# VHH binders against q330m9, part 8

Target 1, 357 residues: q330m9
Amino acid sequence: AEQEPKELLEMSTDTERLLEENDLRPLWEVEKDFGNQFGGFEADIWKWEDIQASIDAIERDVPIADLPPGFQRRVAVPVNTGYRNAISNTIYVGVQTVSPGETAPAHRHGANALRFTIDGSEDMKTVVAGEEFPMRDNDLITTPQWEWHDHVNDGDETAAWLDVLDLPLVLDSLNARNTFENHELDRQPVTKSQGYWESQYGRARPFEDTKEDGIPGPFEGNCAATPPYRFSWKDTLQTLRQRAENDDPDPHDGYSLSYVNPATGQPPLFPTMSFRAQLLQEETDPHFHNAVDAYFVIEGEGATHVGDDVLEWSERDIFVIPPDEIHHHDPDGEAILLGMTDRPVFEAFNFYAEAEP

## First folded at step 15 (VHH)

Design r01
Fold by ESMFold2, fold request of step 23:
Structure r01 (fold): chain B 357 residues (1-357), chain A 124 residues (1-124)
Amino acid sequence: as target 1 above (357 residues)
Amino acid sequence: DVQLVESGGGLVQPGGSLRLSCVASGFTFSTYAMGWVRQAPGKGLEWVSVISSGGSTYYADSVKGRFAISRDNAKNTLYLQMNRLKPEDTAVYYCARTYTYKSGSEKTVKFDYAGQGTQVTVSS
């Protein structure tokens, strides 16, 4: 007998050759390969002392002017074991520095970006869509899809900030190419007074009922474009304090605020990523979801349990929680976290899932 | 109330074998990493072995190749098979519920609960 067991599929060498010759694979081979794309994607943490030593070393060795063609930014990038280009397969986090007298040249690209200031000054600015934004500690500044942006340090101290971009999604998951353009000038023209972009989104604001509100550049889509905008830490902290004094905390997130798209007043901030400030005063209840969570510790210290792991964090540490891991936070007293998630991607496809254990 | 109850210790000649058991209660056993810690007379605690909730195993260099850790989640039971025992293996062996604490590139295994221990004595 030449028949193999009933549950075992048999393909002759000729059939295998025919499939390969035509760039075809049988489903049961393809099926076995799906879901095994990340070799050891883990809960991980990057301690600020290690990050700071690294960015200080890069600053000493590598002036921005000497960087190769490309983005031309001096950044130390947390990378996950399972994905060696970024903190996850969808979210890029980096710590960028600009020394006194340096300029990170003006460019624009299809990936969305924000800057969360770690060590800033009034003379260190990110310049977006014609406005200078002084980089003040714990402010969040958007440099959204296809807006010109550059970073200019006219001060006497090195500045550092957190970059968060959807680069892995855009460049690795969707395609290897992104629309990118250098500005003719290293420093874009400043064409707007400071405060201009903020003023466009107040309760009293300009009305332009005939203005085209399309998505910038060559892109199209169904989400409202994110504008250039600064979220002040003073306002964020004041709101968190008010919530802590007057409201009940969420069991999983504590007292949280969303950094909303100013144009809509609603999350997500970017079509691909949502961001939150979370004030934690007590241990949270465990849950899990299929979106990635990444965190930067704004203030305080504590621990986050992720499956078998405990990530012990303190101020300015960065950590990541993989999809589908049961997790919760245990602050030591009070802590404030910047939360980052690719949840909007999952929601766009009706794919988001969340549960308690 | 977390409870860990070890058994299986005793007196064994060098080169012999023992199997330790630890029955767990008061928590969801299958979702926790578990391990064995030992304390020789007059010495501090020493990690022996850890098994993750998913079944991955880790061993101290002093026991690798001789000891085998395993778990039966249906019975809430942790095991340690000890083969080719040496006099330096003489210790009280504790079953522990463990976590891996990560701090940058460094990983530290700690425990939050341990049992009362079971004595293993290896002597001629």
Scores: ipSAE 0.019, ipTM 0.592, lowest interface PAE 5.9, mean pLDDT 88
Fold by ESMFold2, look of step 20:
Structure r01 (fold): chain B 357 residues (1-357), chain A 124 residues (1-124)
Amino acid sequence: as target 1 above (357 residues)
Amino acid sequence: DVQLVESGGGLVQPGGSLRLSCVASGFTFSTYAMGWVRQAPGKGLEWVSVISSGGSTYYADSVKGRFAISRDNAKNTLYLQMNRLKPEDTAVYYCARTYTYKSGSEKTVKFDYAGQGTQVTVSS
């Protein structure tokens, strides 16, 4: 007589106990857990007026000096349902503020970070690797892996900026908990004149026979470190305008440019994340890919279709598109977006995939 | 041309059941969310139920537990099974192609196309 397939899969109580006693599980039980550990990753949007009201409330109630141990930063964090601490499983986005006279203390960590300035001034500085970088509206400033950085507001207005970090990948997925250090001083020594890091990566620049390879500090990677650098909004906007006047737009992304690693002259900006500015003047064609896209609206308004959802955005809104979702953008006239993606991770593993419906 | 054609309405006693159908044409049915909207006599339009392109179902509080929405993508057909009907369910029921619009925390269901409607009357 034939044995029923269901009976062949049923384990005895003794076998189940033996597995449990030895911290073993059969493959067919664990296979179902892969890729399904958390709640759904949703297309979602955070409106600037809600973010603004929240950061104003935090600023009113919580001086930076009173914050609990940890990063010691005043930040409102967009959180996707499935991840509770970040916008995605690989990318962290936050809106940070520093009030006049405050300092976010110097520290360093293994996670890559950048700052995209929302409300800045000449007297609001990110200080990284010994240089003061003024934070002007829509400038992008890198604070790369294991570089000392602090934020100092000597101005008379509260400053605000977007933080983007690979924290979920580094801390939650790779479990790299021991790559954080506080500086002994809240404000690191300024050891470089302003413009030093920029001068190292111009078309006319120093070139040495001997140069550092790898990431600073205790790491020994083969890829070049991303340097501290400021991408001015003036140059970015000028490039986008030239593209709009002279080039055809990409069907999916409009007129775009990449914030490249200045040392290599190539994307990605960080090993784990790429960033782009996109000028949209017309509705784009739909597509989907297996990397996440997150966006900050630099200028303008419009909508992004993501599957069955429509995300209606305006200036300074933040939104996210999950992997594998069919999407396209429909600006109201003209809009400029800051795009953020974990695509470099997929490319490094040779499994980035993209298609049109 | 987008066409949505409803059927299955009628007169039924309280506690009874009806099954509404909607045959769609003029677009790729399987890639759109679909739903039902109703209009009671002298009232405005009221959202009833939505089914996503992937099959997830959503219901207004007034019908949750009594109505079941489903779709058959091979037949380009949307269904609404209506059980334990009440006089308050009396309305013209419209089949609609739907989207969920998100604006911060608020979600709204909007419709771009609707059919001619089918009358459902629940009366003693």
Scores: ipSAE 0.080, ipTM 0.606, lowest interface PAE 6.1, mean pLDDT 87
Fold by OpenDDE, fold request of step 23:
Structure r01 (fold): chain B 357 residues (1-357), chain A 124 residues (1-124)
Amino acid sequence: as target 1 above (357 residues)
Amino acid sequence: DVQLVESGGGLVQPGGSLRLSCVASGFTFSTYAMGWVRQAPGKGLEWVSVISSGGSTYYADSVKGRFAISRDNAKNTLYLQMNRLKPEDTAVYYCARTYTYKSGSEKTVKFDYAGQGTQVTVSS
């Protein structure tokens, strides 16, 4: 129930002056302003056709080489109506393209990043921590904090993927600075063979490396670090299908798989973000929670009801569900979604809450 | 079952006023956007006004400044205050449960349920 705007209590001019001179505010005024730091967060959807048209236009107008140093990344960024810097104040999603022969130069940052491949091939690589990861369609590749990374396209088609970062959490929500460094070279040295990082986190692991949950770089914390890792869509889909065939669906999420931290074997993938592959076959039950849900449509079409809105989505669309909005999914046939959420941030502090209407 | 029951219609002279009411049942009224649509003789359905679950209001240009939509969630009731009525306002008025369909920048207001309607006739 939207509480009627509480009438402003009148104070004397002297009291107002006293408060102002001392950088003080009464609680009832502050309370009204809490939660309104950002504009109205809305349920929004971005259609692939519009995204694609936009990124193509950017490509046409701005050669990648003309982009600022360290930011030679061609990206269209969905921005929420109420927030305007990203899809939410905690999660950044961008659609990046790299044309044949182009390179996004090597850099690293404190933010965690993920790449979800939309259009890929064996000749399209994201290089992370010295290893070249092929970017096949729907592969999910981590770019952990403070790991050197660059992107190269040695193919004959344009590569496209989602960039997902926790950048807004740091920069806007926590009002902190991003630690960032450019590499001296456009391409980092390849120092690891393909499959190296995966081999570190298999069932058979080097004994010494499993003991040091080291947080990379100048950072300190209590969370398990996320390693460089490629989640094969082939394997993910296979497992997802197994679940759909053998298990019961979650009433809200359908059949889902979590992308787990390879180091721990458990969610969340990042301390700040969790990711899921979700297979939907039927309408889900409504619920609401204080976490943000962002989605990329991998396959299929349907709609998501969010409060007063209905988001009509199809393949490669992006949409976001604000916190505390009652929502459910209504697929038209079978659909597969990539779910992205900041739920881990809330859970870390015992702040997560979910309920049914 | 979802039910919407309109009342308050009637015959009024130009410049007169009416207040329509709609009582909702069979769903959680407070969580839905609601609206009024009307159908004039020989014309199609026209949106008149919408109020979101949060209380935001929208009006058709033809009724702006004359009509006011409101809701009482405790009573599960939607209202439409109609002032300065014109002959052009003559129509059957329907209460409707509404949604805003979003597809990128495109937005469309639709309804899934509507009442039986109440007749409003503005005539000298």
Scores: ipSAE 0.694, ipTM 0.859, lowest interface PAE 0.4, mean pLDDT 93

Design r01
Fold by OpenDDE, look of step 19:
Structure r01 (fold): chain B 357 residues (1-357), chain A 124 residues (1-124)
Amino acid sequence: as target 1 above (357 residues)
Amino acid sequence: DVQLVESGGGLVQPGGSLRLSCVASGFTFSTYAMGWVRQAPGKGLEWVSVISSGGSTYYADSVKGRFAISRDNAKNTLYLQMNRLKPEDTAVYYCARTYTYKSGSEKTVKFDYAGQGTQVTVSS
């Protein structure tokens, strides 16, 4: 549980109904249910229209100025029936918005976080470890564990992005607490110029062996740390297109690119979560694995078969595939998906398994 | 090729019982949800019952408490036990391979294959 002072916030009955009907919850409510299981893990899909309506309703009912200090974060959280706090027991996904002139105050936590920009601009920034990262559409920005981060919208439009965290792994699967700290300021000092972190992990690197990118904070472990980093969609898409033009697709995943740890040059991006951009042009072959797959639809429309279910998705939808379910994708034309998986957790212990039916 | 062959239909009096069977071939039967749909004279297709690959059952309100769907995966066979039959149950009954389409809160049951059907007539 986050160590933030939380007050009971009231929403309209209509807003509550809207959220409930669409299996969405506000951020401040989901924490109450961490560590609890209420049913089975099911394949499910959340439509963007419903997500957007829900987050807008939250925004209307709960102005940022009415939130307690340190908790100015409005997030619509897709929740699976079984967990009620996230889409899975290992991965948390939320849609966060920040209105013009608003700031989500600086804090840090033990959990790893990722931001995928849905609606961004040059004036929308996430500040991580002292650097201002502009949030352009479909940019992916890491918020590594125990790094100070805040979000600032100096633009004239509402910013929206996908929050992805490994909170459920810690809180639900491991039954541990999330280490959390608020910054004394709403906005952390900007101590790095734009591009600083990227410059640390490019092909040309400082000779000074920045020894073992140590794990920030009080944590210990054997995995490579993830640095603050912005993956430009422009670059990612260009590379993805090159893949589609020159290589053969994977029979299950189509054309895919992994977001690699900049420090190592290899997947996974985080020790607990792997991310990939997937370009689909044709129906894929069925398979199953014991890892969770969560998806955000970047572009296109189609369907994913999962066991007895067919998830019909379109742009900006979120859907999740439970472990051990036979599944395959069926795009209608070309589609691009952001894939999110807890596969690295299994691989770390030699527990990952995949097969065809 | 996917094949579904229904049997067990016939003429019964109101209050009577029938047991329908459907033999499936051409696909891995145990991994699919299966269902029964019916079409009464002059009416459209109506879902009657569905059984998931995991064995969960669903029934239309009109047949709930009277009909029971089951499956034998070893025999690739779907069953529909129909009790307390009513004249309004008169229809051609089709065995169908089924999916649940999900779009947010909206769920729709569809099928991609169905058999030739078996006639059930309930009349005094």
Scores: ipSAE 0.644, ipTM 0.832, lowest interface PAE 0.5, mean pLDDT 93
Fold by ESMFold2, look of step 18:
Structure r01 (fold): chain B 357 residues (1-357), chain A 124 residues (1-124)
Amino acid sequence: as target 1 above (357 residues)
Amino acid sequence: DVQLVESGGGLVQPGGSLRLSCVASGFTFSTYAMGWVRQAPGKGLEWVSVISSGGSTYYADSVKGRFAISRDNAKNTLYLQMNRLKPEDTAVYYCARTYTYKSGSEKTVKFDYAGQGTQVTVSS
């Protein structure tokens, strides 16, 4: 119980003026603002039916061609009340659509991005670094730092996918807003046959003695660059089922499979974010950690307990677990989740912590 | 095992006051939201008040301004101060471990454990 003696809590008017005039604040005024820039990061959930209705409305009202340069993507963005611009302060999730005959024009940026396909087809492609990647349901396709990418729908049905980017970290926390470029062409030249990027990162792969772990363009890096790559759902699910058949589940995460950086063969997929497919067949044990977890429900339904809240989810719902919240998952039968986390940021700072209650 | 034990009920006249207590055991009390539900004779359960793990309080409209919920995490104890009691407040009061269930914009409060209850009777 803090006492409030008037003399100890007041500065003279002259002192207050001097501080304000020089853009200074005393420590005791600023320290209470640390960790409170946002209006409270909350556990929350976005139901697919609400997302779908909202993006259908956007599609009717806002043709992609009418959007300004650099914003020519039709996306509905889950927004945490505490952050207001994204699902968290480090991870951006959006649901993007491209209708038949539309192109989301080619551009590149410093933020890492991937696409997780919700409604795809053989004729819906993301084109990255010269290769066309067909977007089939539940495929994960990377569009890494400073690689040209565009999205083209030559099919006859609207395609939809999940965008996941480290955009809030890169743009808002690191202030790297000037690392963006539009291509002169809406559709970049296709210069690689399909399968080219996968072939570069197999167990037998080209070796170049002078290769450095570099990112395209002006960037320098200390980690192996993340390549353009497609993780097919068929192969991913087959591997996940092999884990379930042969291994014990993790007490907190179930049977999991990491989407690794193909160049290293190890997580994280991006220096800033890790991704996993998680097969849940039983209620998990509670734990907490200081990294954010966000989820997309690939299959099934269930609930996730987060502190005082229970998030009830079903197929294609999106939900988020704030840092330091005790949580566990309770699937109704079997469920598969796409897990997304900023844990690699915490590990890079030697700051990751995890415990059981 | 989760155990919730209520006490402090009794017979009071309209306008009177009572303070209910609930001692919790078998779980980490400080990390859960807690609340009070009541059941009048022959009626269904009705939420009265909830206090979050962080101390935020919520009240049903019928009791707002008259009842005050609080918790003492060091003693694993939940309290309900009931003032200006009315005959309509007559019920069995249950201490409950609660959650806010979210399904999109819909929010509902449910419980997974409740105590045996304590009788509150408000009559002349």
Scores: ipSAE 0.029, ipTM 0.621, lowest interface PAE 6.2, mean pLDDT 87
Fold by ESMFold2, look of step 15:
Structure r01 (fold): chain B 357 residues (1-357), chain A 124 residues (1-124)
Amino acid sequence: as target 1 above (357 residues)
Amino acid sequence: DVQLVESGGGLVQPGGSLRLSCVASGFTFSTYAMGWVRQAPGKGLEWVSVISSGGSTYYADSVKGRFAISRDNAKNTLYLQMNRLKPEDTAVYYCARTYTYKSGSEKTVKFDYAGQGTQVTVSS
């Protein structure tokens, strides 16, 4: 095995001055600082009752109309001790609410986003690219890059959902600006029948329609764009139950389903993030990997062991497992988790690694 | 089978020093936090010190500055260097495999395995 480089003898004062005055540093000093630009991320957990109390306080104190234009969304954001803007340095998770009769105004941006419904109804809609998508409990709806989206609550109860975006990756890791545009209307025009976006995939369609696979907006790339799409919980749960009846569980993840990109039929859902529904019926085997995992507890309760920590979770809790931490799940009976990961970024670089202790 | 075997206890005068050792077997020692707990006669268990799998150390106020916990992962061994011992340090000292349980803002250190203990007696 290679040994670590030793520090060289201290340079002369003249050499140090020459480097300093030219904004240069010697490699052996720079190398010591790599990997230490942020504090270490920690395994952590946010309990639903604390999240709910916090968002209720925001709703009480901050009317949505008082927020700046384009920022008119009430969101409580789990933040890691090592990174104060999000749950990790690559994935942002937030809990957003919309009260009866309110609209979170239409906008679009370059960052990909999904909505996972916590408290929804037939009358709570995410409107994406001209189609109204009902937000039923545990439905997953994509609001992909550069597609107009707004959230409208025509029901009589406050709705809540999980926002998951690649904002920390885009803004902090890549130093890119999230290109952003407000729609001139708070509610975008509804120009598509419900079911339109679903109908465009997994079916025959005119050849001319297959030519519109470009990357929306001012962006370019070579990955297939993610379409607006709703994954119903009913279908997802049915498939999880079929797997439990017919297949063996993965030793680390239980019975796992990937939310695939409908346009390709393959993971990941977004170029930067992938998502899973995981049914756990027994304690899993430990493993570790260099991608971050974040979880939302869809149902059930249990614990997740992460290195020296044990995260005790129950329904609707949110927790995070930092990269390279040995971890496993121990459900109390049966549990279902929504898994969120930046693994696709690592795979795009041929850098993903996973092992068992 | 997880096994923790303590040694190094004994009788010592106030102001003296002792070094406790704990040899671990039956698990991957380097991936676990380890700690020392003690029980004075007629009292409950008291946490003394914890060292994380990554080497970070924590001490009870009563021993901070006097005790030093360390680990040698190559030898599967946990140590507790006890200096400037006081009569109130008299207790049975247990080596323990530990975890920090988190439930929201609440944090609790617990153990799942402990050794048989080693007696430390400080006679004033």
Scores: ipSAE 0.208, ipTM 0.662, lowest interface PAE 4.6, mean pLDDT 87

